VHH binders against F-box protein At4g00755. Designs and how they scored, part 33

Target 1, 377 residues: F-box protein At4g00755, of Arabidopsis thaliana (Mouse-ear cress) (q8lg03)
Amino acid sequence: MDFVNNLDTDTSLSILSCLDDPSDIVRASAVSRSWRQFVVKYSLSKNLCLKLFHQLSNVDHIIETSNDRNGESSEAGSSSLMDTRLLEKEHRAFALLARGCMSSPIESCIADAIRASSTDNYPVESILNTLEKRDRIGRTPSYWSSTGQHKTTVPESLLYKLIGDLCLITEVSIHPFQAYFQRGHPIYSSHYVRFRLGHEKDNSPHYNNSQDKKGEPGKSSIESNYVWTYTSQEFSMAQENRLQSFQLPEPVLCIGGYLLVEFLGRVQTQEMDGQYYICVSHVKVEGRSLAKSFRVENVDDNGKFGLKVLSYNDPKKMEEMDAEAGQDMDAEAGQSQLRNLEQLLNLLHRHPLDVVDYVWPDESDDEYAESEDEAEP
Short names: E, the ipSAE of ESMFold2; O, the ipSAE of ESMFold2 at other seeds; V2, 0.75 times the mean of E and O plus 0.25 times the DockQ between their complexes.

## First folded at step 13 (VHH; framework vhh_8fcz_2)

Design x3 (from w2 with W103Y G104N; at its last fold request DockQ between E and O 0.52; V2 from the best seeds 0.00; counts 0 for: pae O 2.5 > 2)
Fold by ESMFold2 at other seeds, look of step 13:
Structure x3 (fold): chain B 377 residues (1-377), chain A 119 residues (1-119)
Amino acid sequence: as target 1 above (377 residues)
Amino acid sequence: QVQLVESGGGLVQPGGSLRLSCAASGFTFSNYAMNWVRQPPGKGLEWVSGISWSGGTTTYADSVEGRFTIIRDNDKKMVYLQMTSLKTEDTAVYYCARYPDHYNDEHYEGQGTQVTVSS
C-alpha cells in the first residue's frame, strides 16, 4: 500500500510547498510517480528556484542538447501534449539546477582576471598577480597595485571572469599586500570592499572594438560594459597581512559569469610620493560551479536568455530511479524513503515556499472514489 | 536625495566628553559603511572612524583609538561618535560621510558639526 498516494491534492501540495531545500523536491519526485507528475504539473522545482534566485526570471526557454529538434517537430499540432513536454523539460532543467546549487562541491570559481580600474607599473603589478596565492615568486613580488591618489575617496576595482555561465557564489576572500621591501612594511588595504555579480552587455567579440580599450583600465569601460544583477553590502577590511574572507549574507547565483571587486577608501600612503595606494596579493572566489551542466545562450536586448542544459546525470538512470521509487515493492526501503520525506517535511521554517495557483483537476478524471477507497481511516 | 545631518557638537574643556549624531536618509542605509571625518582649523580632512554595514566591525585612527567609539543603529538610520578624554587637538568640524563607489562619484557628507576643545 502506497501511503503517499492516499493524500489528496490540496494536502499533497501543502506538504510539498513547505519544502525549502531544492533537494527535497527532487526526492519527493522519486518517492512516487504520482508525486513526480504533481511536481511537474505545478512547476514546483521551477518556482523554488525562482524563489531562491530571482535572476532566473530572465530564463526565456530551455535548450536540451540532444532532442529538442525532434521533439518539437514530432508533436506539432497537439497543444496539450506540447505543454506537457515543455513542463517536463522545465522540470528536468530546474531540478538539475537545484541539485547543483545544493550538492556541487565548494570550489574556487575564478577563471580569469580581466582588468583593473588602474594599475601602477603596468603590466608588472597587474590584476593577473592576484590569482597567485603567494605575495612573491622567488625574488619577484606578486601583487596588483592601483595608481597613486592624493584623495582617500577615489575607489578602485578588479574585474574577474568566473568559471562558467552559472556559478553560485558564497564567499570572496582578499589578501591585502604588505610591502615587505618598504620602510615600515606598510599594508596597502582599503577601508571597505564591495562585490558585484553580473554579465557583459555584449558578449560578442565582434562588437568589442579598440575604442573599448581607451578607458583601459578605468571605471568608464567597466561601468559601461557590464550589467550588475547583484551588489553586496560594504564590508570592512582589516589592515592585516592575511587572507580575509567575506561571506555573502546568502549565496548568490551569478548568470553571465563576471565579478567586480570594489575597494572603497584608501588608507596607506607610500613614503616616496605621499600618495595613497591600494595593493592586493590575492583574490579568491568560492562557490558551486554549474559550468558542466549549463550554458547561457541567445541573450536578447531585454536581458532574457536561453538556458542550455549540457549534461544530465544519465537521464535514463534518473528516470528509472524515479519510476522505481514510485513503484518500490521493498517495504523496508519504501518505509525508509517515506521517513526521510516526513523528517524533511517536519522542518518548521519562518519562510514557507510560495504557493502557486492551480486549477483543481476534474473529479471524474481523477477517480476520486479510488482514492477514498484506499483511505486508511 | 541622500542626506546626512550631523549634530551634537559644542564647546568642551579638555578631558570632557561629547556625543555626535548623524541622521541618514535617501539611501538603503544598512548596505553602506559609514565614517566620521574631521577638518581641524586650517588643515585638510582627516579620517577618524568607520563602521561596517552591519555594525559588526569598527575601525579608528590611531589618534583617537581608545577614546572614541563609533556606533550605528540601522533601524533608526543613525550613526554616533561617542568622544571621551577630549584634547585640544580634537578641535575640528566633524562630518559624517559615505564613500563614493565605482558607479557614483558623489561624495556625500553633511554640513558638519563644530567641536571645540578649549580651556
Scores: ipSAE 0.603, ipTM 0.879, lowest interface PAE 1.9, mean pLDDT 76
Fold by ESMFold2, look of step 13:
Structure x3 (fold): chain B 377 residues (1-377), chain A 119 residues (1-119)
Amino acid sequence: as target 1 above (377 residues)
Amino acid sequence: QVQLVESGGGLVQPGGSLRLSCAASGFTFSNYAMNWVRQPPGKGLEWVSGISWSGGTTTYADSVEGRFTIIRDNDKKMVYLQMTSLKTEDTAVYYCARYPDHYNDEHYEGQGTQVTVSS
């Protein structure tokens, strides 16, 4: 029903401010011109987004390439027109953000494994292996391992880059590694896990161009280079060889695109040296990526940033277009194959003779066969 | 600021029961998992039991599973350890603990409460 034309402003605002769902704001704005005017004038889309995701209070301004030029005035005294254009711009951006947060499909959100706080036998047992869901590739184990510790209270962490600067994260899943090749088949879980989401400090390209090698242990770099705007509760891990899923109590909007997974409390010793280790075969992060619609720019020392709108196309329709073109599938397949090759190269670096008879998963033994046609004396 | 205070220990005969309590203050209790650890005479610290932030998941060392129950009350900021079928091997100082993390390497634990199982 369209009662807004018959109601005073205070009553209309009271009714509209009770809406909890971004889709209801969009529906209200379509009911009549009066309702749309109230939604825009009183910033109801922006305010609902802020209620749902407090990190959005750090949005300093909206950046639109074509509409920024249209909204510019070269003459003094146009403040009322600029206010209207600003409110329209904010409404468009936050309405798109709300649609993305509610309608984009749930997908895997890790783009890259950056660094572990420690790595045993680097680079063979590095964080890069956690992107692979299998605990072995052919005959080669696939896992990250911490260094050993005599105390159970030394934590470990894994740092990941997400697929975009703006991701709504819902679930993190972790598969502890069971050393099937060791006596007793020990499982190197931790007692607890915790997640942090945030951004790179100073938002500098220096980290992206750092001399640190990908996957190299670097606890100091993790401690000094990141700002965590969200820190989860501490979840219990089971000492069980399975993918363990940790649903966040509420979806969390990650601004800046970094995830830290912390492992708290060591459980299992390795019999050969009597030290405690934490080993993980797979980490998966699920959520809704807004990377096709938005980019985060210029995160400052106070955490303020610009929200750049890349496209106002419906996020669901863009996903349908990408699926038709096969773009998401091609990227995922290429990433998996690259990880497989990298793991083999790491193993050859460690133990070249141990892999002489290795057969690639997709390859028969006769590709490596050579025949000799000459008799030897 | 962070404070954990254990109580409820004492002398008990084998097969007996005790209930330990831990009062927490100085931190957002409902964000943290909580643990009981113990130190037997002349031995190092041994993890006994843990409970997730919400209380939805409890874990136990093999030596106490089936005999001990960990419980938390987030409204009262309390953790409990209900111990039954006590053995002489359970004699130890019991501590309530919160583990360190990547940014805070202090292991928070209380003063402990003595449990002695003896005939």
Scores: ipSAE 0.592, ipTM 0.873, lowest interface PAE 1.9, mean pLDDT 78
ESMFold2 (binder alone), look of step 13: mean pLDDT 83; pTM 0.853
ESMFold2, fold request of step 14: ipSAE 0.331, 0.530, 0.285; ipTM 0.757, 0.853, 0.730
ESMFold2 (binder alone), fold request of step 14: mean pLDDT 84, 83, 85; pTM 0.864, 0.855, 0.869
ESMFold2 at other seeds, fold request of step 14: ipSAE 0.521, 0.477, 0.515; ipTM 0.847, 0.820, 0.840
ESMFold2, look of step 14: ipSAE 0.467; ipTM 0.826
ESMFold2 (binder alone), look of step 14: mean pLDDT 84; pTM 0.868
ESMFold2 at other seeds, look of step 14: ipSAE 0.408; ipTM 0.798

Design x4 (from w2 with A33S; at its last look DockQ between E and O 0.50; V2 from the best seeds 0.00; counts 0 for: sugar tag NYS H31, pae E 2.7 > 2)
Fold by ESMFold2, look of step 13:
Structure x4 (fold): chain B 377 residues (1-377), chain A 119 residues (1-119)
Amino acid sequence: as target 1 above (377 residues)
Amino acid sequence: QVQLVESGGGLVQPGGSLRLSCAASGFTFSNYSMNWVRQPPGKGLEWVSGISWSGGTTTYADSVEGRFTIIRDNDKKMVYLQMTSLKTEDTAVYYCARYPDHWGDEHYEGQGTQVTVSS
């Protein structure tokens, strides 16, 4: 069929001649097989993800479940067929990733509390209590407590595992503990909090490595076992008995599934011993988890990793997004595709992309803006 | 190299006003909270005021609340302490400070600036 054989070239040229806004190219892709082929050929889904989340440049390879096993057939293919199969594989994975980052539900993302930099009266006052929203269970208080310090400058940290190793984090919430059973009902909040997101180092070391045992004061197993790829600004905490929410300036894609909460600046002493403490009754993290669709495998020392696709959530939704364009008999499918296109184009509009750079990325690693607040001297 | 330089101290009468300045360099200033700490004669250090990275949240010790105002200018990398209704107990060396963490951010403070409130 001559129409089908020429569709990618002639139809794409005709459509480009009709469009006066480069962002409309992506808007049109949901309604045409030739546009889908164009999107796949020029890696538009992958490049969109890379512009949104630079950490995805560290994807070394993509692993599909049973389908990837079929790709290991002994039957030899041509180089051009292998290139096409790779581009199709990338398109499927990155299209799913982009959709997940746009439409997965916001949920609590903590799976486990791993350790604190210090714990008073272990295990009664351990980090595990921060997973409980109440500040008491019956008559028993529920909170984590640091050990006491005579200096206000000694920081503390809490380490958590997220529900997946690929999560888009938007907000961290912390409830400082008010010691309702002490004279004056003191609140043991810190002056500031800071958040880090990252992954466990290659070779997953033990808790009590030699650095912890030798007692060096400036380094712990938390510092030696993790790589932090994102560090937030320092937010002020109020000395108030309430859940305090700290929205990140922009959503952050966490690869590797670990969160560190740092507490900076001790405020409140305990009357009995005159030492400064930090106590927290609850920690909550909210974001979009991609754990049902993806796993991250083998993050190496350079940050490179394998992206494993577990499931394409809705085959009908993926087929609907890739369905033939202009099917007037299916108006509901057309409206769904238009809505998905509008969501994608709104995202592209908010994160500007030069169509030339997007399609032909000879300089694809160019930082669009120095969005961090740093003045040149 | 991280550097904090305080200025603007001096001699002032009770009830007077004074504005302290802190110039910051050698780090991404807008990522960090900033603090004023003071040391009165014959006493230890005491925290006076703090300001979040954006300048949107300020905190004060009870003894100075309502009299002192902390502000920052991220473009100029400056922190200020506007002091009004000064009292003799406000006499101290004032320091601008940045808190440390576990991951290599060090505690930093300047050489200080002397504020003397006396008649």
Scores: ipSAE 0.485, ipTM 0.835, lowest interface PAE 2.7, mean pLDDT 75
Fold by ESMFold2 at other seeds, look of step 13:
Structure x4 (fold): chain B 377 residues (1-377), chain A 119 residues (1-119)
Amino acid sequence: as target 1 above (377 residues)
Amino acid sequence: QVQLVESGGGLVQPGGSLRLSCAASGFTFSNYSMNWVRQPPGKGLEWVSGISWSGGTTTYADSVEGRFTIIRDNDKKMVYLQMTSLKTEDTAVYYCARYPDHWGDEHYEGQGTQVTVSS
């Protein structure tokens, strides 16, 4: 692996630039000190990441937690030394990014449900119900419902926050709701679905938007507060009671951490009022989260931002350590408990008599979904 | 400017066949699903058939399933509706359409093409 020492610079750049996998450059930089110096000097890790994930072109600077607090990077005096320190910082950050995008485990990336474009019987049939895999809790249905419409062309949308500011998204899955309690057991899906990924417009740490309530219906904050940097093709959705998976044609790096799911074309009327509805029991997003490694800071008016490195630990190693400690299972169970409580409070607020039938799910229901520790006795 | 232009309608006897065409322009055609909708005399618009962005998935209203076939050609930016075993109930103005999305896109439909099924 010492061919860099034996070849001229242009030939070495040509050979290394043919690598399509960012982790191969990271591995090459670990082979020897001369290889590492070469990779750093010519920004090979950064340039490959930019080639693969064009969204990274908006990264203006790298922020580290440990080395630049005293401001020496801007005031050091020697521009050659400052350039070298900047290149080293960029190399470390983009090498970590490359490793995370290639090595982090595939996981569910939704952290929270934010808003639906409309909600029938708010808050009982709200977007918050889509975070759980079930279509009922005991005898109480669990799903999001749009309001009714007489026209089939009125779209709907669901807005979600992802686990962190950097997620590599591969697949979105949606489970339409079948109204098992209605005659004919109708399924309320749409003809098509479309996905958008993006960020909040005002990403200042000091900005405080407390006007919107979690799960409250309405389109105004979606249009005015978010920028969508990726929009998918329109996928066909089947009128079938199953989890339907929509693989993105290419993995997409979501910077800023928001997902919009759009439902296009209403199909099914409700017999009682003759209006078209869209109802969903579950939404899942799969990808590789870099939330433990990175955060996005200080988006400026040109859409440029700082990429803050939170930890240089191996993302795969951190996930393995959390799994051994049981932290991921405990956190998921705690979130499910909070969602169950929130669901109950919503029912009490809107439909007190229906809450009489509410059955608090067994807290351990979520434990067996991961296949770990399957013994029950 | 988004533009959809339908053609191929006409007068046909029951049991006959027609092929409708729709030429699309002014947008990235291969990113969008496409649909045929129709307006029978004295009635509102009703959905007939749809096709996914890639052409890999097609769907049909119950009344036309097995008789109509939707086809797209992304290179030519065309959508077709092959209609067979036509019935008098299929008499309508047929439109090629894109559904609007939540982000404020308009519902786009062309001028329509008349299909008349009559003895």
Scores: ipSAE 0.513, ipTM 0.849, lowest interface PAE 2.3, mean pLDDT 79
ESMFold2 (binder alone), look of step 13: mean pLDDT 84; pTM 0.859

Design x5 (from w2 with S52T; at its last look DockQ between E and O 0.65; V2 from the best seeds 0.00; counts 0 for: pae E 5.7 > 2)
Fold by ESMFold2, look of step 13:
Structure x5 (fold): chain B 377 residues (1-377), chain A 119 residues (1-119)
Amino acid sequence: as target 1 above (377 residues)
Amino acid sequence: QVQLVESGGGLVQPGGSLRLSCAASGFTFSNYAMNWVRQPPGKGLEWVSGITWSGGTTTYADSVEGRFTIIRDNDKKMVYLQMTSLKTEDTAVYYCARYPDHWGDEHYEGQGTQVTVSS
C-alpha cells in the first residue's frame, strides 16, 4: 500500500536522507498518513532542523497558543499517548520552522539600533543615524562616529535588535562614511568587520532597565548583557564610499534577535587631532524573519528556552490569500500531492535496485475518509 | 595557548628582497584575518599588510603597495610577507598579528623579526 510500510527502517531512512531540503521532509509528511506517522515517529523534521541550526538544541519545550475553546481533554492519557502527542507537537513546530526558513520573504531585519561601544559628540553622531541609508538629511550629515583613539587596535561595535526573536540572517551590508566636509574627503572605514548573533543573558526586566539606554555609549553593557551564539569570520572592508555587502557563508538562525557588528582595525586619522576614527553611514541586515510564526520565551540560566508558536499559517500562502482573495486553492493542493509522488517515484527509479512489483492503494483506502481540510481565514 | 612566531628577518641592501614567515598555533587559524605590523626605530607601530581568512583579499599600506606581497597557507598555519625593492625606510621590527576584539585578546605577542635595510 504505502512505500514506507513496504521497506525496513534503515532503507526508508536512506531514501528519505536523499531529501536535502528540510521543506522536502515537510512535503513527504503530507503524502499519506503512513508517511506522516513515520516522519513524526522518528523525528525526521526536528533532527534535520537541529543539524542545520545547532542553536535549536537549546529548545526545551514547544508552547502552542490555543485558538480553540474547550481546552485540553480531562481524560487521563497513558504515557505512550502523551509521548505521541509531544512528538506530533514537535513535528508541527519544526515543520513550520523549516517552511519559514525557505518561504518567508527576504527583507531588511533591523528593528532598532540599540547602542554603540563609543560615540563621538553624543547623541548627534549616534548609532541611530545608521538606520538612514543616505549620508545626509538635508544639509545635516548622517553617520555614527566612534570616539578617537591613538591606537589602531581599539575595536568598535554597533548593537542592533532584529525584527522578532527568530531570524534567518543571510547578509549584512555596511556603508562607511566619507567626510565630504573635511580636507581630502577621508573615508573612516575599518580593515575588518565581524558579526555576532545572539540574545540577552536574562529575560528579566531588571537587565532591560540597566543604566545604558538605546543609543548611549555602553561598552560594558554590550560585554555583560548578551550571549553570542554565532560569531562570523572576519571580513575585509574596503576604504570605499559605497554600501558593502557581506554574505554569510551559510544562513544563520538567530535565536533571541540581537546582532553585534564589530569593526576591527582603524585606518583613517582625523587631521585636526591625529586620532583614528570609525564612521558608518548605514547598516542593513537581510534575512527571513519568523516573527509572525514564533517567539522565544523563558530563557533559563543554561540558555534553554521555550519556542512559542504564534500561528501555523504559511506566511507565503497567507500573503497570497490577502493579495488574491477568493482564489480556489483545491487544484493547487492536488498538484502538490502529485508532484510529491512523482519525486518519490523518480527517486526510486534512480536507485540501483530494480522494483519487481508495485501495487497502488486499494479503492477503499482510509486516506479517502479524510476528504475535508478546513480552510483558514 | 595562542602563539605567533615570526622569522626570516635579516640585513639586506637597498633594492634587495626578503621573505618573512609567521607560524601560528593555539587557535583556529583559518577563521581569522592575519596582518603584518612593523615598528621602525624610535616610532610607533604601523600597519603594513593584511589578508582575509580565505586569502581572497589582500590589502597594503600605501608605502609598500607594489613591493610587498602577503600570502597565507591555512593547511600549514603560516603567513608570509614577500618583500622586494626594499628601502632604508623599511627598516623595522616586523610582527605578525591578529586584531583583538572587545574580549581582551592581544596578538602582538612574540619577539618579532628584525629587518634592516642598509648598505
Scores: ipSAE 0.185, ipTM 0.679, lowest interface PAE 5.7, mean pLDDT 75
Fold by ESMFold2 at other seeds, look of step 13:
Structure x5 (fold): chain B 377 residues (1-377), chain A 119 residues (1-119)
Amino acid sequence: as target 1 above (377 residues)
Amino acid sequence: QVQLVESGGGLVQPGGSLRLSCAASGFTFSNYAMNWVRQPPGKGLEWVSGITWSGGTTTYADSVEGRFTIIRDNDKKMVYLQMTSLKTEDTAVYYCARYPDHWGDEHYEGQGTQVTVSS
């Protein structure tokens, strides 16, 4: 018998609310049917996901593709804030999201290069060349080039579509271009790079989520057509001919599937015209794609949207798989799970007040304080 | 409103030292890299030094490497440029700068502070 089954509701909620790792809440759900029901009843999977990824607060509803549960009115008119059908649907979706964030492999997340803010010799030196790892194919150079500018302060940007509507981004890598065919072999890097993640304002399936003018520069189009829900700090970029990797301080969930790479501060002039250029041979984005599991639908004027679950097991089969996984865990997995619970119980005995001070993501002011400037698109 | 105010300039002999200060206001200072740029007499602006938002990375133009040190204090919203071993070619108006993005004013430069290195 599970020794935590004998705890009262307040103590059990206090213990489970201390979990801050998606893998721990999945493990707790596998301990017993009683713990799974508790996780569902108190929305612990949803609340943990919201704590980790505040952009998920914009999820208005869950859409399932299975017709055995999908297609009913999700607004059942319950007199409480809880509805067993709603809580189970939310649990399934957010538990899948949590597992995806832990289990999906790290991969390249760029699906397409959309637009640069400017392009010299369009289309030959366009953003499309940044998808190629090499800086030359045969004897032909492969890079994107901005147009020239006399001022160092004119920024440039590259816009990419990611492989899915939900990607957990960890790292962006950029290879500046060294013009091996110019005197002095100059490197056209910038002083800083910055990354923004977000979505198109018209994110409906009827409109192509990509701009129709692929590969063409358009700062005005970018400013008017995209909403950036995450903006990174400005990273220092070296004037070096190598792939430079910029690890995000924490993984970022990109909802809507767009990445903007901004280049700030021009460094290198071209000898022929004395103008400053920025040139890039390769851009790579790494993360965990959830594209096989999720899609984003029906973004409204307030930025709220439906989270469509494309695939997971039948809800009855998922419950059976959870129970069988708990029964079928080997000794090492079972000992690890018990060790985690023992550590949690020891922590609770040492720090009981920390559990009762748990801050719910929907009302936390701390998350909005860091993004105040970023929330002014 | 974004504002950058430089101070600490003056007359100094070659080989001397000087510290420039820049007070920032009107934006979330700790989100941005900060830079010093200078304009020598009769010349255009040239970049001198930069420091990342955390202060973890500093960069310098070759002409000042080893002689100048850029420092930031995010709590006080201040950037400093500690200048040593000054040369006559360091004579310029020095500006504290934040590089603009696509949505901002492209000229977030202060009023500048004059540094004159002469006998």
Scores: ipSAE 0.274, ipTM 0.738, lowest interface PAE 4.7, mean pLDDT 75
ESMFold2 (binder alone), look of step 13: mean pLDDT 83; pTM 0.850

